# Ledger of designs, part 7: VH-VL binders against q96sm3r113to274

Target 1, 162 residues: q96sm3r113to274
Amino acid sequence: TGCPPLGLESLRVSDSRLEASSSQSFGLGPHRGRLNIQSGLEDGDLYDGAWCAEEQDADPWFQVDAGHPTRFSGVITQGRNSVWRYDWVTSYKVQFSNDSRTWWGSRNHSSGMDAVFPANSDPETPVLNLLPEPQVARFIRLLPQTWLQGGAPCLRAEILAC
Below, E stands for the ipSAE of ESMFold2; O stands for the ipSAE of OpenDDE; V2 stands for 0.75 times the mean of E and O plus 0.25 times the DockQ between their complexes.

## First folded at step 8 (VH-VL; framework fv_reozalimab_arm2)

Design d6 (at its last look DockQ between E and O 0.05; V2 from the best seeds 0.00; counts 0 for: pae E 12.0 > 2, placed apart)
Fold by OpenDDE, look of step 8:
Structure d6 (fold): chain C 162 residues (1-162), chain A 121 residues (1-121), chain B 110 residues (1-110)
Amino acid sequence: as target 1 above (162 residues)
Amino acid sequence: QVQLVQSGAEVKKPGSSVKVSCKASGGTFSRYAISWVRQAPGQGLEWMGGIIPLFGTANYAQKFQGRVTITADKSTSTAYMELSSLRSEDTAVYYCARDRGYKYGYYFDYWGQGTTVTVSS
Amino acid sequence: QSVLTQPPSASGTPGQRVTISCSGSSSNIGSNYVYWYQQLPGTAPKLLIYRNNQRPSGVPDRFSGSKSGTSASLAISGLQSEDEADYYCAAWDDSLSGYVFGGGIKLTVL
């Protein structure tokens, strides 16, 4: 069986543990990259329902600090919940770190290359990807590789860890 | 019930400025943005810009940048739109509207009654 | 002149189903949600449809919206005399970084 959620959706993971390479606005910051978060329902319409990287960000990433060495086993992603526009990531890579400086990628067992995970095809359907091999690390990053054409790299996520 | 009440009609000379107010009630002023939309006689709707009262940050349509100033007073739940260097083509009904979104230009679920601004010599 | 294109007028008889079109581009309708507003004569606009096909509370289900590609449509079933109004489509435009409206269509109930 799989590992339980780390706590992005449940808010067990505090906002301070979420970081990103960039954000289009505060309302699209990493603290909004939580699975099933809804735009403008609880905290007002000043916030949207996803993390979105800036358009000029050439290497966008969404980072979760587990706070301590944790065995990551999977990732769940969603698109953007919004009253404004369509945005979702269609593929991403995963990286791990113990110090947020040196990173290693989730590798495909068969090819030895960095694994590219298929992500979403609509804003709301969550997509689960298990890591080819669970990794023990403190930090995990999601690195959007492709996203909706004409859109932006936006996602909501949950991390599975045990 | 959310209501937006705007200031009264204005008659202005070309080259002057006009400042229209929009007072919100029945909701949380800081939760939403306020946008301004105008409509010239017999014409369509035109978005001018908006403001997030909580932050005081405003965005403007490119057409009006440099000539329009949108402000908000949280203490009175009132938004303002000032248009300078008025010309005859600025004659229109100006609407404020509650803008549902984290930035601007989501959609407008509540509207003011409109303020008629007439620019004539 | 409007960024979104709508026919200037449409008409129908009571009980009829009418469809109002809205044509845009990849920078607006193609990538953003479409909204519809109803404006009765001498009144402020009213939100009719949001997010392509969602109805706010109080809007009858005989109003429906749809979107495909860079175009959107508003359908009014069971047309009533009270539906006589101007109808505007709207969307955010990425290239203009602004909200844009259609030119509006005057719907006459015969």
Scores: ipSAE 0.019, ipTM 0.647, lowest interface PAE 5.4, mean pLDDT 91
Fold by ESMFold2, look of step 8:
Structure d6 (fold): chain C 162 residues (1-162), chain A 121 residues (1-121), chain B 110 residues (1-110)
Amino acid sequence: as target 1 above (162 residues)
Amino acid sequence: QVQLVQSGAEVKKPGSSVKVSCKASGGTFSRYAISWVRQAPGQGLEWMGGIIPLFGTANYAQKFQGRVTITADKSTSTAYMELSSLRSEDTAVYYCARDRGYKYGYYFDYWGQGTTVTVSS
Amino acid sequence: QSVLTQPPSASGTPGQRVTISCSGSSSNIGSNYVYWYQQLPGTAPKLLIYRNNQRPSGVPDRFSGSKSGTSASLAISGLQSEDEADYYCAAWDDSLSGYVFGGGIKLTVL
């Protein structure tokens, strides 16, 4: 319970280190997936307060490149910041990589299967999930599993790392 | 291609109610708010309110508070506007429109065909 | 009366440039984006301009918008006969917590 934020919220992690499987528009791209980001912070078409995958994306993921081997310990998520439109991820899995090509998951200790983390139930309340076991890797992915019914996978995030 | 298809024209007596439907197709219903705008004969446009289908939460213009009820059914991708205690001045064309609902980009990019409501004695 | 003020009519000849004005207050145009809608007779409104000066796909580049202080303008260059329509400005009003429209301006192409 002491690892500091990696720096998505603070912008220490630059936009070029954020990547996603898809986005609905440039205003909902991975650079908008930063904890506490608000709609209208940047110019452009349909800028809003989250990353949102395309609705047809069968395997959505949001990726952070820490730039070097890093001990990841936790994840904080929020839903989408918007006045008239609400979306949020309700559960996700976490994967790690050293090369962005081969990935391994955070495991549930009791089942030996990939851990599924409970996420958000409203747009703004941050939800912390500590990893069952800290992982040393360069890349971390959040993989939405479920989200608000009839919506799309949208999130804002911060990563905790020592 | 997003389409909004509204229910047909209605003729009503003063004091009654009308309920207009707006079915969305060609997109995800829950991504955007649906707003209702009316236009009396020879008059301009007037926003009545809108709904965020994800929460079922409606927001109403102050003029219509207490007389209008806006709802949404996500399973049928349909929004509804019900206006009660009808008066002759409620005679108008009623439009639904997709409201992008973004903080700095509030605008209606797709409109229904309109539903004419005539209130006469 | 409408919250946003527009002149009731305007006219121009084919090929000319016409400017349509819209006046508001600090609670609407002064603080929020302006939008423009075109309404042809017997049809639903169509979005022409969003976020003060942006054109959606399919709107000719002869339509342009601008905003200064609490006022906004729609300019139509190279006026064509099919531009004869009603034009509405719109904005969110913070004090009313709602959308407000201008009263509309009837553009006649002579």
Scores: ipSAE 0.006, ipTM 0.497, lowest interface PAE 12.0, mean pLDDT 86
ESMFold2 (binder alone), look of step 8: mean pLDDT 89; pTM 0.915

## First folded at step 10 (VH-VL; framework fv_nivolumab)

Design g4 (at its last look DockQ between E and O 0.05; V2 from the best seeds 0.00; counts 0 for: pae E 9.8 > 2, grease 19 > 18.9, placed apart)
Fold by ESMFold2, look of step 10:
Structure g4 (fold): chain C 162 residues (1-162), chain A 120 residues (1-120), chain B 107 residues (1-107)
Amino acid sequence: as target 1 above (162 residues)
Amino acid sequence: QVQLVESGGGVVQPGRSLRLDCKASGFTFSRYAMHWVRQAPGKGLEWVAVIWYDGSNKYYADSVKGRFTISRDNSKNTLFLQMNSLRAEDTAVYYCARVGYSYGYYFDYWGQGTLVTVSS
Amino acid sequence: EIVLTQSPATLSLSPGERATLSCRASQSVSSYLAWYQQKPGQAPRLLIYYASKRATGIPARFSGSGSGTDFTLTISSLEPEDFAVYYCQQYSNWPFTFGQGTKVEIK
């Protein structure tokens, strides 16, 4: 139940294993959705400190391919690290897949409905959510449900997995 | 309703100073980087300056570096451009513009512009 | 810096015709390109960002395409209000730059 980080922050999970439903720009792509990643500060630097979906994306998701069947136990999220503006996801759902085509959700056992996880309320403070029950799968998706009023779904993440 | 309203333009002699104001409404001003873009009469658009949402970083076009200062007051939803050592080539309509969804380089909302004329 | 060259400089067309405007970058800007419309006496208006995404409230007759160095703005059927100057702008690398404009005028 205390599985270690999968390796988004440490780069053990390569950029090729990260995908998203959309990205506002290359500098806000899924490869920027790694816990504790920082924005660029140099003149002409277009890389920012988060993945951000497009504003008009009706079904945003951020996906990690573990590369093999993996026991997922938790998720850590942060908001966007940026000097231009700040954004953060305030709640999300989690889905799993073995083939990236058919997905099932993390469930709230008491209601039988998909669990909704409280996320962030500021740009930097990490928020841990343990899954109600660990799930064995190859792929995990975070699906933002709500985010900062007037903003966009932006996050950085780490996945806890064995 | 996003609204940006520039003011402070006028006719000045070369070497003089002028300050432009841009009042913002209809959005959370303190969340956005803000820009000045200018357009000489009958010419195209030229980016002038940007300031970060909290005022921490400022960048300028080479043509105005050392002469212009961008600033903001988030408590009053106001963007400023202090223009010193004005030259004839600074004659233009000056627009304030809000940054789009990522990095402050494309402009999703523009003010009406204010004309600055620098002439001897 | 990245130079954007628009062509043609002037496009003379009638209402109902299709307009095709070109923007070529001196080096790749990937898809980080925006298009603006400017009517006489007005501020520019954002039409397209990320090469092909329509800004809020922009009619479907406006479309953008391209990536890398070659970009196109298409107006499928010109309306009277579409006769204006159009600018492309890159935001791939510092400093950002604008094209010199294409004037779309009534024939």
Scores: ipSAE 0.007, ipTM 0.525, lowest interface PAE 9.8, mean pLDDT 87
Fold by OpenDDE, look of step 10:
Structure g4 (fold): chain C 162 residues (1-162), chain A 120 residues (1-120), chain B 107 residues (1-107)
Amino acid sequence: as target 1 above (162 residues)
Amino acid sequence: QVQLVESGGGVVQPGRSLRLDCKASGFTFSRYAMHWVRQAPGKGLEWVAVIWYDGSNKYYADSVKGRFTISRDNSKNTLFLQMNSLRAEDTAVYYCARVGYSYGYYFDYWGQGTLVTVSS
Amino acid sequence: EIVLTQSPATLSLSPGERATLSCRASQSVSSYLAWYQQKPGQAPRLLIYYASKRATGIPARFSGSGSGTDFTLTISSLEPEDFAVYYCQQYSNWPFTFGQGTKVEIK
């Protein structure tokens, strides 16, 4: 069962709590990885509408700091909406941490293997995935595994947490 | 020891249907995503389809989309490929392959393959 | 789709020699690149995954390097059983694609 949004979309979660392994530019940084964020509405053409990892990033991740131990129950993902190009992640993994050093993955409750979540098939339709097992942690990472052909690992997200 | 054994190949006329089976053993089948990959005679490898460990997701190559259906029965450790509206260009050895566990969707184990020949 | 171009098409070498095979992607695939070996009448065998990680049971003479668009498979000293066709494969973007292969043959 899902929980309410953590507050990426509502800006309840501050920019300083969002991090990433890499970014193609400042305008495609982790602070832009917020569900339903729009390109250039407030920050002009310098700011885009998603987080995008660098193409050479071998292990891209998008991280949210909940600030304190939080029970994560789900993830909502969305693609990049740009006038120049469209991108979206097609699958991702989820990891948790209490200290941002030691990480463990979201696993299927029956198989015990790391779960791979289906993500988006277009730039705008939000896709909800409930975690097989809710996890209590401070940090949560989304790890893109595959993405749009010819595209880049780009996403907007919301985290569900109680 | 991981084993994948394909069966169901044969000679069929264009427009006909054929179902391939892949029997898995030596590992917990229900934990792994599975793929079909084919190879036309004397040619390279072509990815065909993937199915998630629980069957929740499926993806297909454009060349087979709408004609082929990938499925699985985890209770029988078996992967399936239903091929409809077969064409001459579908002639190939069809391999079932297991997805590696770490660092993405590479194929760590392959079956011996089964030959499908589509000809008039 | 992402196109993988392998070179050379054929590599003629003698046992004991060093083999260097190239795989170039039409766009970045990060490190999501695998190498396979295929002998006549056999299924492909995984050699390298994630660009440089050697699969279980693969001899140390096989090594992979590269990231982004340029990748290399190296066989430090060819053994008689290493003469085969080698394929690279990307799993960064759907659909997954293979290179056209490099044949390593006996000179």
Scores: ipSAE 0.011, ipTM 0.568, lowest interface PAE 9.2, mean pLDDT 91
ESMFold2 (binder alone), look of step 10: mean pLDDT 92; pTM 0.925

Design g5 (at its last look DockQ between E and O 0.04; V2 from the best seeds 0.00; counts 0 for: pae O 12.6 > 2, placed apart)
Fold by OpenDDE, look of step 10:
Structure g5 (fold): chain C 162 residues (1-162), chain A 120 residues (1-120), chain B 107 residues (1-107)
Amino acid sequence: as target 1 above (162 residues)
Amino acid sequence: QVQLVESGGGVVQPGRSLRLDCKASGFTFSRYAMHWVRQAPGKGLEWVAVIWYDGSNKYYADSVKGRFTISRDNSKNTLFLQMNSLRAEDTAVYYCAREGYSYSYYFDYWGQGTLVTVSS
Amino acid sequence: EIVLTQSPATLSLSPGERATLSCRASQSVSSYLAWYQQKPGQAPRLLIYDASKRATGIPARFSGSGSGTDFTLTISSLEPEDFAVYYCQQYSNWPFTFGQGTKVEIK
């Protein structure tokens, strides 16, 4: 339903278009926040199975640059792929921007407040959330609000856009 | 108050089996992952096994994999460790331990332990 | 598996003195490290988790620091009840592992 995938899973969106507020390591950087990506793809186990923000990051965010004004309609999230640890985001907010400096949030129709989207309850099951209203913007951010107790804000994602 | 009480320890010969029980009280048992940790006499601590809050996942140390089985009965607030093909090196005090929060991976409460002695 | 090496093996001190215990990991465990206290004939007790967070009910004289591979447990002023064995434990990777322990004994 809605718009097709922007291309995080398919690698249509290049690594240079993915950014984050922080990362625990290179192997847990924003370039690893792609839906259905798996850990250990390269020899030496240099890459892990999600983007993970640093523990001390008080306002973590994962950002996708669509490259041009795009109508965003939904978000798919997933937890961390790992043999060693289990981490996932349980809720997040969404923000949009045209210049990566001024941001506005996805808001509920009824309340006008920033919408908080329920996310994952296990590492592998993708969870789809449609935006209350599609938004036209160049940049989209996912802002983890809650995550697994004792864990870290880790996610894989796909963006729906057309 | 949180309480964990192990039972079932004793002296057994190599190759025999033994089942340990851990009775939990003072908290909602079904909300917490539970672990077994053992300590050989005069030695340090060794993690043995974990079971998820709903029993959906289990992991074992390599030293016991294939021989030990962790399980739980949430309706009885009880954790179990079935130990088969016991060896001398399995001799230890066995503790049941509660994971602080789900997926926190540290142990905030421990039982008093039960001694398992494997000797011919 | 990740190997945790604690030092010193034994620390002989008097009540009121400062105790500094070290735990070194064979590879980075980020901040996923806990400290436990164990007295003779008793089960371990959680002191510190996430490298520096004090568990509920733990006196302020206990503190933890460090990240990556090097961690420290500090007891600012030893009380008589603090003489025990202390273990570090990592939960960055399966299987979870413990250090071999540091014994804090009365001089």
Scores: ipSAE 0.000, ipTM 0.590, lowest interface PAE 12.6, mean pLDDT 91
Fold by ESMFold2, look of step 10:
Order: sequence, then structure tokens, then C-alpha cells
Structure g5 (fold): chain C 162 residues (1-162), chain A 120 residues (1-120), chain B 107 residues (1-107)
Amino acid sequence: as target 1 above (162 residues)
Amino acid sequence: QVQLVESGGGVVQPGRSLRLDCKASGFTFSRYAMHWVRQAPGKGLEWVAVIWYDGSNKYYADSVKGRFTISRDNSKNTLFLQMNSLRAEDTAVYYCAREGYSYSYYFDYWGQGTLVTVSS
Amino acid sequence: EIVLTQSPATLSLSPGERATLSCRASQSVSSYLAWYQQKPGQAPRLLIYDASKRATGIPARFSGSGSGTDFTLTISSLEPEDFAVYYCQQYSNWPFTFGQGTKVEIK
């Protein structure tokens, strides 16, 4: 009955289905924003350990295209895997779309306002957030709101979907 | 060596039911979403249904929704299609297909198909 | 749903010639397009995925190109075993649909 992983970690979701507002480098692109992905050993290589938005990106987002209507139920996040740097998102919002043009947010049932989800406080510990109400949509975005002070919005993610 | 082998096709009258089986081998079946795709004689390909790797989600083409049920048994490496209330337009070769590596939803391996003929 | 229109319906070519097959989508599918080969009495075989990537074991004479709405499968030098029907398939948006096919006849 519980919703399983969509498949960011397992690579069932292709790199071509992942998109982001920006990235600091190719090695920190959206294709690296997969739960439990591990960095390479060299700083700045093509195999860094998260998606990281550019520091100047005022409205960062990480997007997954499921390709068809999908019941999204939850999100799991990690910070950046790196022997060189510490970065992680500490809170985020979630948005949905059917056409990647018009978006609606996950709402906090008690307030009616956009839900803000507490995220990570270290690089590796996964943090699960169940959506207040499952949403049927094709696209899901994670929108970092706050992150490690002095750092950048970086995350790895998995999406739970039924 | 990836193999998909369909069985259970045959000739049936309209309104009857039929179950198709697809036996998989040569890969870890429980890690892949599986599909049914059909081809009417002399016609093109039509996607029919998908089931996720763990059986948690199922989706159907509108033409079969409410009549067909996709299912799987991961312990037996077997995919199923239960076809109820069959119609003449369901006449086709039915293929079992493995979803490609990603949720890109292309089909990297196909069975040889089993023919279902619905006629009075 | 997204309609894929393939052209021409039939290509009659000799071995060694270049074949160019077209697939046009009714709306953008980005690069989420695959090509399949189907010989008489056989199941389809994946040739190309993500518009331009060759599937494992597919000969280099097969290539795909395009994005958005217009896609091309090219067979650079036809071999006798390339006689078949070729289908494009989009997987950008539900429901995932196929083109009607292009038959390649080799003399």
C-alpha cells in the first residue's frame, strides 16, 4: 500500500527526465541529483555527488518528468556527497504540473498555504517527507527555500509514487 | 540472454475472457516495469498496459481500461494479462515488452507474441 | 494524445542505397523518441532510443536524428536484412504512441 521509489536512485528514471534551473557545473547537474549517488575522488570532476544550483540562482528548482500522470506521495532528500565540500538544502517546497508550464504547490492542510518541508542537516542522512495529500501530475519540482549558511542549494533526491 | 515468452493466445467468441502469460528469463525480472503491446493483423503497434516492477502501479490504454487487468508474480518471473469482455477489435498479436533502462518508456526487449482472435 | 506521422509509407530501394525515414509528432516530444524494426512474422526490435542513441548490438549504419517534432532514421547503406517495417514511438507524454510505420522494400 505504501508508495515505492519512482526510480531516481535505481536509474529507472532516465537522466533525460531530470532538469534543473541551473547547475554549478556539469558534474553537479540534475543527473547527479539521485539519492545515494556518490562523488568521484577529484574536485571538479564530471562525477560530483549532487545537483547543486548556481549560487546566484535566485529561484532554484530540481524537476522530475514522470512521463505520464503519476500519484506522487513523498520525497526523500540527502545533501551533497563530497570529500571536498559540505552543502545541503535545509528546507524546500514542492510543485506539480501536467504540462511544465502551469504549476501548483503542495498545500499545508491546516493553513492552506504552500507546505515547506524540513530537509537535511548533514550530507548523508536521508530525510523523508510525505506530502500532506498525494497529487496526481506528470511533473514534480523541488524548490529549495533555505540551505547551509554560506553554501549553495545542493541535493540528492528520490520520489515516492504510486 | 533476455527472453520473453508469451502464451495463452487462441480463438474466442466476443464477450469471452482469456488470460495471457509471459515468462521472463535472463534478467532480474523484479527490477523492471513490464508492458503489453498489441498489433492487429496488418496494422501498426498499440500500447496496452504497464505494471511497475513491484506491481504497485498499473496503467491502461483507454481502449482496454475496465476490461483488461495486468498483473505479475515476481517469484515466478511471470507477467499476466487478464482480458475480459473481448471484442472483435481486440484481435491482435499481443507482445510482452520490457521497459528500457529508464522511465523513458521505450521497449528494449520483446517477446515473439501470441495471437488472440476474437470472432463469432 | 500525440500523433506520430511517418513518411513515406513505402520506400523501394536497392541494397547499398541510403534510406531516409521521417517521423513527425503533432506536438513536441523533446528527444523522447524511439525507432523499431519489425520483419514479417517477428517481434519489433529496438534500434534507436532518445532520438539518436543506438541500442546495444545495432549496426552503425543505423542512425537517428531530430528533436521536438521532426525526426529522421537513416540507414546509410541498405543490407538485404534491412527489409522490414520501421516504427517510431514517442514516450514524452501519456499515452505513449507509435507511428503507422514505413515499409522498406529491398529489391
Scores: ipSAE 0.006, ipTM 0.565, lowest interface PAE 12.3, mean pLDDT 88
ESMFold2 (binder alone), look of step 10: mean pLDDT 93; pTM 0.928

## First folded at step 13 (VH-VL; framework fv_nivolumab)

Design m3 (at its last look DockQ between E and O 0.72; V2 from the best seeds 0.00; counts 0 for: pae E 9.4 > 2)
Fold by ESMFold2, look of step 13:
Structure m3 (fold): chain C 162 residues (1-162), chain A 118 residues (1-118), chain B 107 residues (1-107)
Amino acid sequence: as target 1 above (162 residues)
Amino acid sequence: QVQLVESGGGVVQPGRSLRLDCKASGFTFSRYAMHWVRQAPGKGLEWVAVIWYDGSNKYYADSVKGRFTISRDNSKNTLFLQMNSLRAEDTAVYYCARVGYSGYFDYWGQGTLVTVSS
Amino acid sequence: EIVLTQSPATLSLSPGERATLSCRASQSVSSYLAWYQQKPGQAPRLLIYYASNRATGIPARFSGSGSGTDFTLTISSLEPEDFAVYYCQQRSNWPFTFGQGTKVEIK
């Protein structure tokens, strides 16, 4: 059972509430990490369709500030929408915070370790992961763990939250 | 390393057809959109066409629309340009080119010459 | 479509001299401009992208500047291998277009 979308796709979550550890370029910043965002073909391709971390970023993360305590229940991810090349994250972890300084992870009850969520295998197909336990927090981070060989960690996302 | 090798150029009469091939190696071809760019003798560069990494989307310069078809076979790492109804103004060296992370053409083939002459 | 006009058409200089090449766009391209070098019988080589970033393996003597409609490629001290034709290219709008070229030749 999941909550409704927080509002990355709909723009209810403003660009100022999205941050990332790094960005490959202007057109691949955290504000492009919204589910179903497209690289436009009309009037040229000024911005591309994903957030992408720098290739050398050893600890990539994508962060959403919900603005208030929020019950997070799930995550939906897509790969990169592009006419140039494709990339996607194949697995990620999830972390939460109330103050953006102290973080705790979504945990796998069967192993007692941080849960690792299977992510994407193509550019467009959305993949839903429900959290093992919904978490109440203000901030949520997606932390890519693996991605397409020879590529970069790129994603678009939506957060399910109440 | 990254290599792009064009072939299929030659001399042909107006109204005839040619197919150009571009064989790719040294990178994962199926991850990249590919382009054709041409250069008439003694002149500058002109973009011709683009095809998406999976072949799903194609765009052409107005000068070649309806006459040229770009295509690819990812299982053979090969890009194609089918050129029909050739005109004298199509005489050029034809390059295949890759767009890298920069968003610009970071690797080019050696080019193949197409001469359209009576 | 966006027209790129390069000047001068030909620049005659000696090794060791500073070269300054201009590219002007018919409308703003923001910073979506690249510079390529082409030697006779060879394919173009990417020098500068996003107006000012040097591509991999390009010597520090090459620099790019500008935004909007006016762009400059500077070669601080010409080497023998730098005598070639230089093209600017925009990707602000479709179709992608190139300038007509500036030939840098030995005086």
Scores: ipSAE 0.008, ipTM 0.534, lowest interface PAE 9.4, mean pLDDT 87
Fold by OpenDDE, look of step 13:
Structure m3 (fold): chain C 162 residues (1-162), chain A 118 residues (1-118), chain B 107 residues (1-107)
Amino acid sequence: as target 1 above (162 residues)
Amino acid sequence: QVQLVESGGGVVQPGRSLRLDCKASGFTFSRYAMHWVRQAPGKGLEWVAVIWYDGSNKYYADSVKGRFTISRDNSKNTLFLQMNSLRAEDTAVYYCARVGYSGYFDYWGQGTLVTVSS
Amino acid sequence: EIVLTQSPATLSLSPGERATLSCRASQSVSSYLAWYQQKPGQAPRLLIYYASNRATGIPARFSGSGSGTDFTLTISSLEPEDFAVYYCQQRSNWPFTFGQGTKVEIK
């Protein structure tokens, strides 16, 4: 059995614990990068259903602060839920930190290189990736590497942690 | 380059029907929500309708609800507006517009004129 | 629906002068406001989005500011090609709505 969700979808993880390298708008900020989050049209306010990095952001990342040392074991990603267009990340890397200053990557056991995880191929289907080796850290980052051609690096996510 | 070309406009009598087409090129049509916006002669802009990128949702202005139907064929890169029970106040230039990544209308067609007159 | 009221209705200025256009919303639209330019016989063109961001290819003399209910479009120094009608538009709520427009005309 795997680790349970950290709480992005359930809102157990507060907005203040979510950060990103950049955002297209407030409605596409890191607080919208939660698994299964929907656009906000039904609530009377227009919010998008994903975090999206700026197009000029050369090194986009989405960060979750677990608040304390936590053993991360996996990541679930989705594409963007949007009234305007669809976007999704097709691959990403994962990094860990204890102080948000020094980072280390999730490495592939066979190659010793940072692992590149396959992500989504449509906006809504969740894709689970288990880490090759669970890591104990306070912070975890998802680093989009590739995304839909002509699109933007947009995602919704959940983190698995014990 | 992004292009939107409206067609189907003309002169019709009240109560009649007309269908407008908007042919898109220069971008992946199926990825974008599309809108219709109209402008009566000498007047301002009025939002008419929107359709999701996959056609899953549609919204209409109250002024056209029950009479107009927005649709799309992504395989043909074409947006449609079926206008039924036309009224004199529907007289306008009708623009198709793309919603860009910003969420606003970043590209417009040149419009097609619809005149409803007895 | 959210009503956008633009002022003034007409702004008569000379080339080189500063133009200040206002758009007021009947309720808060946060920053979900855009400005469009329309010249006679042409389709509208996106100028500013999300209250203060210039669209691609828009000259630096155009700037947008504001949040909530009060917004401003500023043209720092009018060029001959800037004389047109300007519309504000909100996407905070359905239905999307436009202001009635401000005509910037040559004095």
Scores: ipSAE 0.038, ipTM 0.627, lowest interface PAE 4.6, mean pLDDT 92
ESMFold2 (binder alone), look of step 13: mean pLDDT 93; pTM 0.936

